# Designs tried in a protein design chat: VHH binders against Fibroin light chain (FIBL). Part 8

Target 1, 244 residues: Fibroin light chain (FIBL), of Bombyx mori (Silk moth) (p21828)
Amino acid sequence: SVTINQYSDNEIPRDIDDGKASSVISRAWDYVDDTDKSIAILNVQEILKDMASQGDYASQASAVAQTAGIIAHLSAGIPGDACAAANVINSYTDGVRSGNFAGFRQSLGPFFGHVGQNLNLINQLVINPGQLRYSVGPALGCAGGGRIYDFEAAWDAILASSDSSFLNEEYCIVKRLYNSRNSQSNNIAAYITAHLLPPVAQVFHQSAGSITDLLRGVGNGNDATGLVANAQRYIAQAASQVHV
Short names: E, the ipSAE of ESMFold2; O, the ipSAE of OpenDDE; V2, 0.75 times the mean of E and O plus 0.25 times the DockQ between their complexes.

## First folded at step 2 (VHH)

Design e3 (from d08 with G102A Y104F R108Y; framework vhh_podentamig1; at its last look DockQ between E and O 0.01; V2 from the best seeds 0.00; counts 0 for: pae E 12.9 > 2, unsure alone 61.4 < 65, placed apart)
Fold by ESMFold2, look of step 2:
Structure e3 (fold): chain B 244 residues (1-244), chain A 123 residues (1-123)
Amino acid sequence: as target 1 above (244 residues)
Amino acid sequence: EVQLVESGGGLVQPGRSLTLSCAASGFTVSSNAYGWYRQAPGKQRELVAAITGGSTLYADSVKGRFTISRDNAKNSIYLQMNSLRPEDTALYYCAKWPDSYAEFLTSYAFDIWGQGTQVTVSS
């Protein structure tokens, strides 16, 4: 999909944003270009760019939502924990085994609250670039800091829900993040895993447009405070409708 | 009604210590996440320390010098500030992280709670 630029280098550069999800997330990734990223994070970034370039909405929505979460985690200079995500994962997998999803429903509020806080962190890349080092990722508190959850049971459910080659590749890469000794990598693994649980993925499927608008605003260097509030509102609305 | 009230600030010489207190009213501090922020005049607000039920987090600039703690019996969060430097001069705020998404949308936990408590470190 190479494009021949008919203008000289001394003129107007190529379009910064062609309206495609892949372009939006690529520009958003530029804001965390100076962060220390593992090879696994770079591999996830490439998977998400490929997913965003697909023609179907579901792939684009998933790529946008995961990108937002990862960028937020990379923007936090002081890592939070993955406890809200781990609780969602464990409550969901317990529900699958037992047939009782009350614990899962209870876990959704704290998780989407942390998602909403992460959206604020993304905006800080624009409005507080010199202070990113001191920003703190969301933390709920729990044993192990969110490293203790049934990773394999969660991914069994994720992979059973979709016939997608991207998910198979992503599983392998996220497993490396899960097994890392780096807390930021562990947090990202937990949040990707939680994002992809079938009922959670429905929330992001419904709210992806607002998250795309936020990433576009941030990618263009705009203070996106209003776009953050809008994305939070759409996520809250979608989360209130979750069905298992 | 529900609030966090900071206290314990003051003027101190470099190298000395202060303990900041954050008293909760209208709710209990037992299991939630809390943070201390600071803002120097004309500068951006920055997080200093955070505490959850299972862990503590510190900005690099204060790690090893500051300690955040929680006392459930006194319904309070504390910041012990040792080896103070002039660069620590700021208005210090205590904040609560939301414990639910609905609370998050209606609350600005980790935003300014009242006027804060001033810490000034100078000779």
Scores: ipSAE 0.000, ipTM 0.213, lowest interface PAE 12.9, mean pLDDT 78
Fold by OpenDDE, look of step 2:
Structure e3 (fold): chain B 244 residues (1-244), chain A 123 residues (1-123)
Amino acid sequence: as target 1 above (244 residues)
Amino acid sequence: EVQLVESGGGLVQPGRSLTLSCAASGFTVSSNAYGWYRQAPGKQRELVAAITGGSTLYADSVKGRFTISRDNAKNSIYLQMNSLRPEDTALYYCAKWPDSYAEFLTSYAFDIWGQGTQVTVSS
């Protein structure tokens, strides 16, 4: 892993008093209007809060990473697509079937690129929420908008990789999001699914600390530009170490 | 021409120190992010340390032992390596991070790489 040190006080927001992952993500969620959340999204939010309240780091890391991703997707007023997520999912499932993960490895760059960009969007919730409300989410323009992929195969792999009961709950809710007619929900489903792929999950596990710091800063209402950069670097480093 | 040139590598005994230098040409180090990477035989290239703006980052394996710094006047970056270990043996590269994070993630390539300097730690 990599440790990042910042020297600019202006880029380091205040910490939340309790420092708990559950509190951090709860405050981050406050920047998303509940009226803009579907029931399924609210359910996911609750699951992630519960997950963040667990004692093990893996659960906390997963919850924080997922939260960041979801909030990023909810930040734009007009949803983009999930092309990068769909591609990483499909290429992974193809890799599992074929034994060839070359396509998967190639898909990681664009995916984590989008992840990195989304972190900046999260910060924009604090800096300029008004503009963000009317903004359009990232879109690559792939077929189906990235909302069609081998959902079941992906989640078979995900559920096989962990004994966490939370994943079973997430499966049901994310499936609803996947089958929804709402593009934003579909995008979030793809994003969550991609996040939970075993190799991808490891990347976020390694980056969870920096993401937590970012969410903490955002939760405190501070400009977290520096923390965004840190998180991006952590993610990039972790992503470069993916081995499949 | 834009390039990075590493120097300072060599053979040292465990516990000794070594300072690597990276001279930049064609761009200014003050306006860019830089990193030191290393690749051991049969292993993947890994980040050792990086500096950008007001931030530094270190791999856990080198934290507390290695220090990255920058000299704007000399347009160079440095890696001070203390308490060297055999596992630090590798070809060390200096790299400039892309100005665009998206480009970096898409290709997993840095803008500019040096030729590398060999560091061998052995008794």
Scores: ipSAE 0.005, ipTM 0.239, lowest interface PAE 10.2, mean pLDDT 84
ESMFold2 (binder alone), look of step 2: mean pLDDT 77; pTM 0.766

Design e4 (framework vhh_nb_b201; at its last look DockQ between E and O 0.01; V2 from the best seeds 0.00; counts 0 for: pae E 17.2 > 2, placed apart)
Fold by OpenDDE, look of step 2:
Structure e4 (fold): chain B 244 residues (1-244), chain A 124 residues (1-124)
Amino acid sequence: as target 1 above (244 residues)
Amino acid sequence: QVQLQESGGGLVQAGGSLRLSCAASGFTVSSNAMGWYRQAPGKEREFVATITSGGSTYYADSVKGRFTISRDNAKNTVYLQMNSLKPEDTAVYYCAKWPDSYGEYLTSRAFDIWGQGTQVTVSS
């Protein structure tokens, strides 16, 4: 386990907002050029907005976390790969099959590290959007670019873990992204799938507040560098507490 | 090796000023979030100020308006200008570096780096 120093509220001031997850998500999406969004991504966006509008925290947390991840992937003009996501997915499904989750546990560090680093990209949408247009997403160079994994097995586990009707709808859309010929879409599919794995989802549930603050800051057009760091720490802390 | 060394602490009268320095080695301060913390005897460590890699600054409410965090990239040093010091500011002040990579952090390969601290004593 890793001991992480958590930021206090005074360390990183929060931006003023109504605090509504749906509103926060909507504003964050405005920083992503619609021309960069596929129909499937737009559908996901709507699903997540609806999810964020639910009364339960779990739905809101999931929506916010997914939104942050997706926006991060959409921030770079040229997509990288989804190696970290694919690895955590495959190692999880292998764990389910074999009963051995050692590989999964090992994959969490790189994955959440990647998640954390991607949050910087979200902030760059405000700080320097022009640079992002021509930037290249992170690429680890794994087999298949992280776009090939046991999709069905993963989503079986995901759908079994929740009775949310939104997941059924999301499954269809994410499957479309998975099967698309667009690498960015494929990456996003992997990222969403990874986010929704039960142990991973729990991490984002615990860190959703800090992610919301980040998205709020970005939505307000403020430099959210500190908020990124805060979210990173919350994610890391939650990740260190994963038990499988 | 990544190291931080604080200096500039001392005894000062209430209302006085001090300037703390944090000399960094093994990394570039301008590429990292840096911060100052303080710990008074019998109290928990508390946040004082932070300067992000992007240059944004944040302060604890207790020091806002009185303290200023800055950095000199050429000297690879972070500073804490402390004005209008109060007895309650008495503490050991620590300089801190945040991890460059959270991936490494999660794998226990990187952690926050702290200096040894410098004592600041404000007399009434």
Scores: ipSAE 0.014, ipTM 0.264, lowest interface PAE 8.4, mean pLDDT 84
Fold by ESMFold2, look of step 2:
Structure e4 (fold): chain B 244 residues (1-244), chain A 124 residues (1-124)
Amino acid sequence: as target 1 above (244 residues)
Amino acid sequence: QVQLQESGGGLVQAGGSLRLSCAASGFTVSSNAMGWYRQAPGKEREFVATITSGGSTYYADSVKGRFTISRDNAKNTVYLQMNSLKPEDTAVYYCAKWPDSYGEYLTSRAFDIWGQGTQVTVSS
């Protein structure tokens, strides 16, 4: 049996889950703690924790969505590629240059479908970790494996869309990931960049509550199959409302 | 060009040991995930072991506790130490570099790079 007494803040462990976005993503990161991560990926983790600790919904939503995308990408034992992310990035930047976003609109369904299916991988870290950790991640096989996109044009659009100091700091770290010779780092750079494209970020802004519920379930060691389905539904609904 | 060369295979008595080597050229083994696979006669190629660029190791359940993957960064070489060998371990063993998003200048643009394989035969 347990008796709960009043304690000072100094006596309470920092990693106790209290339902806040920062605690939720910290617990979820533990499931990929044994994956190979560069120091730049660890720096991204710290930025996302700081963003999740802010008082505004937009910062929290961005941190949750980026964390989910990164964890999903790391879930297979042998990484795949970032071709879905590179395709949406290139379609967006082509649209910005040309004024014609038809190609970008066509890329959204496949990209968010891919994101939604990758949320299943997050749940499988809890329910089937042995099978997943020895699997090979999906590889679409595009030229360059997802490395070939206009990184600077994408980040110009991202930074122009927001007055967030976190985005400036994140740009510098993600650029190091983009320029790395490590394929895992390159893939993470592409996924972060794709998540932060202004129209894509709005989808995640609207669906962040359902993604938070998923990460909370996984972080507590629970089978989150129903929460995956909810997140997929909210993402699809938000994606249907994208206007560029 | 990226190349992998396996060596160290041969005929060995059941219960014996063997160390396979995979010498890499054209890339740094410590900056990539590297793995071993095997293919027995009449079977599909199966996963044996992997070492990540950060040094974490993973093994198939059938070899856990008997096989050890390691690397020597100075020699740019990955090893598979195989102890307590069984006739069921008889296979061609392949070293593999896992695909990455490295640029348009890949010679084949294949996302899997394999060595030539080295035969391991375990006799009763």
Scores: ipSAE 0.000, ipTM 0.122, lowest interface PAE 17.2, mean pLDDT 77
ESMFold2 (binder alone), look of step 2: mean pLDDT 81; pTM 0.824

Design e5 (framework vhh_8pnl_2; at its last look DockQ between E and O 0.01; V2 from the best seeds 0.00; counts 0 for: pae E 16.3 > 2, unsure alone 56.5 < 65, placed apart)
Fold by ESMFold2, look of step 2:
Structure e5 (fold): chain B 244 residues (1-244), chain A 124 residues (1-124)
Amino acid sequence: as target 1 above (244 residues)
Amino acid sequence: QGQLVESGGGLVQPGGSLRLSCADAGFTVSSNAMAWYRQAPGKERELVARITSGGSTNYADFVKGRFTISRDNAKSTLYLQMNSLKPEDTAMYYCAKWPDSYAEYLTSRAFDIWGQGTRVTVSA
């Protein structure tokens, strides 16, 4: 029989795909519903669903880009590290302190390379789900596994860039992920923090349409290889225009 | 894709010093993030020191204060000055760099580039 008290994907109604960010995100999340998630990760998921339901493009763009990164981090069987994200965070905050953003500009290639690898992992949820448990998330190896960055300086800059109530709530939840003893939580905290740095957020703002198409393809159970390539191209184009 | 070449390893007595070098054989001035890693027999590879594209440095707790990472853009060379060496520093030392651009990542599908390593042995 059907029961809400026993988990079963095929017995719980899915949101209808209407092409909007909210349904696209909701259907994409179904692919990682079986993963063991901390309460903090579940709270981020709900914030992003709420952001995707807003009428403005910026909220929708942020929600789809963050969702893609989180799903990728939840998909790998062996967590990687957050060293690319930590590097871009530290390079940005160093730039804010010094007025010299050359290091930040150089950190963007490795970070968006990391993002591109994550987009490939998202497609694997559909085309190779049985092999995903053997996949290893990207790992550069750095002190603290990507936990060593100036979290508060980064969030000072993020919160100063917007008066969004979602960012204030997100800060509190991401701080819990940052302080967790769980490496997956730490990786997600670093990714979200790096994504929301003002110049990085602009790349995702400009690329969000292609990321939405990718998540929609994955959410519908389609091989999204072409959509991954398209999203990577739009991210590269937007990243070439970063100015600080 | 550039190739990294480490040098400067060798046998040294406890308390001694070595300077490791890492060069990009492609003559490219390195502006990207670079790091030194080490691997002792039977252990996993571990970070030693990192330098960001902007020149900020980070060190693993076990080596902080004894080692200095630096970069010479004119020679396209990364250095690790290792002082007050201890027997536990015995390992193969590798340098690594991150891709310089998103286009390089798309071409190589490799997130990081590693050298072949240079051996450091600290024994009496």
Scores: ipSAE 0.000, ipTM 0.154, lowest interface PAE 16.3, mean pLDDT 77
Fold by OpenDDE, look of step 2:
Structure e5 (fold): chain B 244 residues (1-244), chain A 124 residues (1-124)
Amino acid sequence: as target 1 above (244 residues)
Amino acid sequence: QGQLVESGGGLVQPGGSLRLSCADAGFTVSSNAMAWYRQAPGKERELVARITSGGSTNYADFVKGRFTISRDNAKSTLYLQMNSLKPEDTAMYYCAKWPDSYAEYLTSRAFDIWGQGTRVTVSA
């Protein structure tokens, strides 16, 4: 079983910018050239905007967290791999099957470390976009580039954890990304899938406020270095509270 | 799964307008993301416009404000208003709908539901 230690209401905001998460997300997406987006990515973008416009915090948090991750992956001109995401996904699905989540627990550190690094890439879109165009995304060099994982098992768990209709829509789009011949799309599919795993989703739920602040800063064209650091701290703290 | 039926295609002169319709004979269109695609002779099928379950819209670059995708939930119908049509817009136009549920998707093994298409011809 998986348990999440919840933060107190004093530690984590229960609302994201008074329901303005959609606007925050929209502005952040403006830093990603549409010519670099596949149709599937554009679809995901719109889904997440809709999700962010919902009245419930969970939807807003999920949308914001996913957006940050996707934008980070799109920031580099040459895609890296999705090794950290794949490891989290596979170890989770193995845990579900076997009842042993030891591997999953071990995968969390590297994954959230990677997530933290990706947040810095988002900031680079503002402070040094020229370098990112030809930069290579983060790569760990694992087998298959992190594009080989039990997609269906992961999404079974994801969809079982929520009744949100947006997840059904996401599933279809993410599956297209997963099956695409584009490595960037594959990486993004893995990233989204990992973000939506129930224990991982809870971590992002708890850190969504800081991520929102980061995206807001970026959207405004500001150097968000401090906001990146803040988000990294909250993510790390939340990640440490996961028990499986 | 429901049946999508496109209509509204035809022959128009450059600069003319058409309004395409996609009727959903199954479930309500309001719960699903939907899209218009087109396929010209010898070309691949391409996205024209998309509307999410929440009502957000996205358009292909070539649209440039000429087309508008909309949905009438009461009529379970998707629309594409096309203005300022060009010869290069000549194509078979298809509507697509995402599955209603994960279970439905698993059963059909299809990413979306497609109509039979309606032909749009723009010629002087």
Scores: ipSAE 0.012, ipTM 0.242, lowest interface PAE 9.8, mean pLDDT 83
ESMFold2 (binder alone), look of step 2: mean pLDDT 74; pTM 0.750

## First folded at step 3 (VHH)

Design s01 (framework vhh_nb_b201; at its last look DockQ between E and O 0.01; V2 from the best seeds 0.00; counts 0 for: pae E 16.5 > 2, unsure alone 63.8 < 65, placed apart)
Fold by OpenDDE, look of step 4:
Structure s01 (fold): chain B 244 residues (1-244), chain A 124 residues (1-124)
Amino acid sequence: as target 1 above (244 residues)
Amino acid sequence: QVQLQESGGGLVQAGGSLRLSCAASGFTFSSYAMGWYRQAPGKEREFVATITSGGSTYYADSVKGRFTISRDNAKNTVYLQMNSLKPEDTAVYYCAKWPDSFEEYLESRAFDIWGQGTQVTVSS
């Protein structure tokens, strides 16, 4: 058992600006140096801001969750791998083809484990960014680093699940990330793709509020250790309810 | 010792309302997300609503707009206001505390603390 600091309702930081999801996301992105962002990542950032500005909760939730994941991957100085994401993606597409989602179900644990760990990295951006510069991202050590997977089939499923125009734009940008020669970009592509798989998207939809609180805290420059723990719990809860 | 005790269940007609309460003890209540689940006969336990330590709320689609989860940290109590009840809402309702850590959840794949449940019956 790990002792985790928690915050009460009164300790939840509010957005300094307007409290909108788009503003929360924008402020969170400010903690990532623009010099460390590829053009594609900057484009994704803008897409997500626009997505967060939509009136529907699903769009906002997706934008917030993706933002958190991307920022987490950008937090480590040395990229890890995308093994967990790749496994989730491949097992899902295999499930779609075969009708057997057993592998997919098994892949969820490691994936959301990584997601949870990455949330800590986000908080570290505020607490001790200097340490992150030389930190190594999470890695499982799979063949190829998890950077090659069933990309097109995954996005076929993603695009079939939603009529959002943002997903079409995101597809193009994520494809560039996928095909890049940059490991960090590849990792981000994998995680975005994984995040958008319908069952995974639902998990983040259900936990979006806690993630928003986390990003708000981070955006305000506050230690968000308790918020990380809270988000982890809600992600875990939602993940436990995935039925495929 | 961590304890959760639900109350407020009962028989109500369709369209009626109930307010469930869950009294918590044995832990720092304000630091934990709390939730409600329900289990109908022959069905699996399903998510109803959760409230974070930060006050964010989440609802199952089936209860969204009808149910409201809230908490009173001073009383160590979480509530579930159920309005516009339907026969489909008939179930044993359980209060839940979230795990102490994400790692523990990943290992167990289970929620650790539940109340005894309170019966809610909605008649047509």
Scores: ipSAE 0.017, ipTM 0.286, lowest interface PAE 7.1, mean pLDDT 85
Fold by ESMFold2, look of step 4:
Structure s01 (fold): chain B 244 residues (1-244), chain A 124 residues (1-124)
Amino acid sequence: as target 1 above (244 residues)
Amino acid sequence: QVQLQESGGGLVQAGGSLRLSCAASGFTFSSYAMGWYRQAPGKEREFVATITSGGSTYYADSVKGRFTISRDNAKNTVYLQMNSLKPEDTAVYYCAKWPDSFEEYLESRAFDIWGQGTQVTVSS
């Protein structure tokens, strides 16, 4: 629902950029003020900030990758759809039930293509903020916009794959986004759910350094065009090595 | 060894409907996303629709709302229901199979197997 990015030139003290995940995502979130976020999105932001402050790389990588995607969805003035993410989710849960993951492997290209488009939107926060309200979020097109998918089976698999206490808390909040009547909330729920599927999470785990560099550039007010291209390349390469 | 056989094309008046079928053999059909592409005379082939092994569907903007892709895994067949046909839909329609690897997809962005095609001609 939020369409306007705002930041303060020295009116509110910013976290120091120390290159760590916590400061990087905090400084990137500064471009999305709290009046542009639903209560559920504010709760996810808090979880991701806490995850980014943990000592383990996996928590930090997950927080960085989720932050990038959520900020991108919030930056698009006209919401896209959840179709690519829903396809990843349904194809994965079908694979878990059947033992056949070919459909899941096929679903990853469209999904990571949309992730790449989202990374471009993040850079626009800095280089073209006045035009973001007219930007259109990524959309594949499908019946129902991809809002309904096998949410519970996906989260069963996510929670079974990790000991993270943050994932249990996140499940509750993402379920509220999933059940929302707001299409932007539904898109974010689908993105987070697809992102956290174990083989997808591995892609972001391997590419998180490049995504961190991108968010750091944006958080510092820099044109990050080259960093977007770099992150897109590392995501594609990591995705090419996915094994279930 | 992979074989795709399209059928159901023909001549139809604008506003009419056709249903295309694609019978598949030589691979485990239920494991692969399947799709439809089309090529009009003098033009490049273009994406029309895809359906995943899990049944999720995607469409080109030009056909969304008018065309429906579906599959029957028991019959190893993918279908394209085409409604509200326009003269601009005139083309040879090809059935295609998703590539065997994700790495291949990242390089091509396209399905890797084409059938012989079936002609659809929309007059008026």
Scores: ipSAE 0.000, ipTM 0.134, lowest interface PAE 16.5, mean pLDDT 80
Fold by ESMFold2-Fast, scan of step 3:
Structure s01 (fold): chain B 244 residues (1-244), chain A 124 residues (1-124)
Amino acid sequence: as target 1 above (244 residues)
Amino acid sequence: QVQLQESGGGLVQAGGSLRLSCAASGFTFSSYAMGWYRQAPGKEREFVATITSGGSTYYADSVKGRFTISRDNAKNTVYLQMNSLKPEDTAVYYCAKWPDSFEEYLESRAFDIWGQGTQVTVSS
């Protein structure tokens, strides 16, 4: 529903809040060319294949707990990934309660789709912006509770809920990010997700305790101490990245 | 102080080869993506090739299959091997690094250009 006008850098006021823009850009740079993230995605795919072949709940719960820790780490980079991770975390909790992890597996598609697409789009934007088409869509959107948020949905929500002075300031920041490399849709979506969408960090923090408790239960005693500590550290890091 | 020093340019006949080098200093080289741009007289600067910190490579369509970018992190150097050179490859070639800040990003629109450039001239 949003019509995007293409402005050049000289058409956007230079006296915008560069601090907010640079925070988003710094996080995008930190996410570029992450070999560990690529390895983690491959490892999760392997864990999911193993989980699909497992017949017992305990083995599935163990595989899912491993995946939850990896997801917390992966979501530390781009705020849009944190948004998708919140849905995965909720689906994990539901799976433990119901003894059925089909919903959890289904929730991983949007998350890893966002991680993979964001990493690919950031690499392309850095390297050759002219080859990248402007994409408004799910790459950095938020999935939760049966709803999908993307650039268009986020912008429509902002237009509906905010006063005109706020909209003018945020619009200028977003348009500067878009036009400085023409097709920086991923950076724009990351900014919108971090600052303008409903607070994903709150949902993530709300679910963090449940995940930590579940990991403790699955770990069975003293062997779980390090795993719980690592999960808490990854969750804290992911949450801090959303507050840019 | 960040410095990029290009070398290896020169005059070569069509179909020939050249290898460009870029020695980097003043930053943690292994943490940055590096690239090459070129600019012919009267034309805007164009992207040629890049290599990420993880080793992934990307090329402009005009040079794909002919040019190869590589890096040596131990030597803080990025290279551009240019094969099957054509007269239209004649340009000043610039080494570039990933920008450190949003301001530098706005100025360069892609990578920061820190080097003096090296002239490549291809005769037919």
Scores: ipSAE 0.000, ipTM 0.119, lowest interface PAE 17.9, mean pLDDT 54
ESMFold2 (binder alone), look of step 4: mean pLDDT 81; pTM 0.829

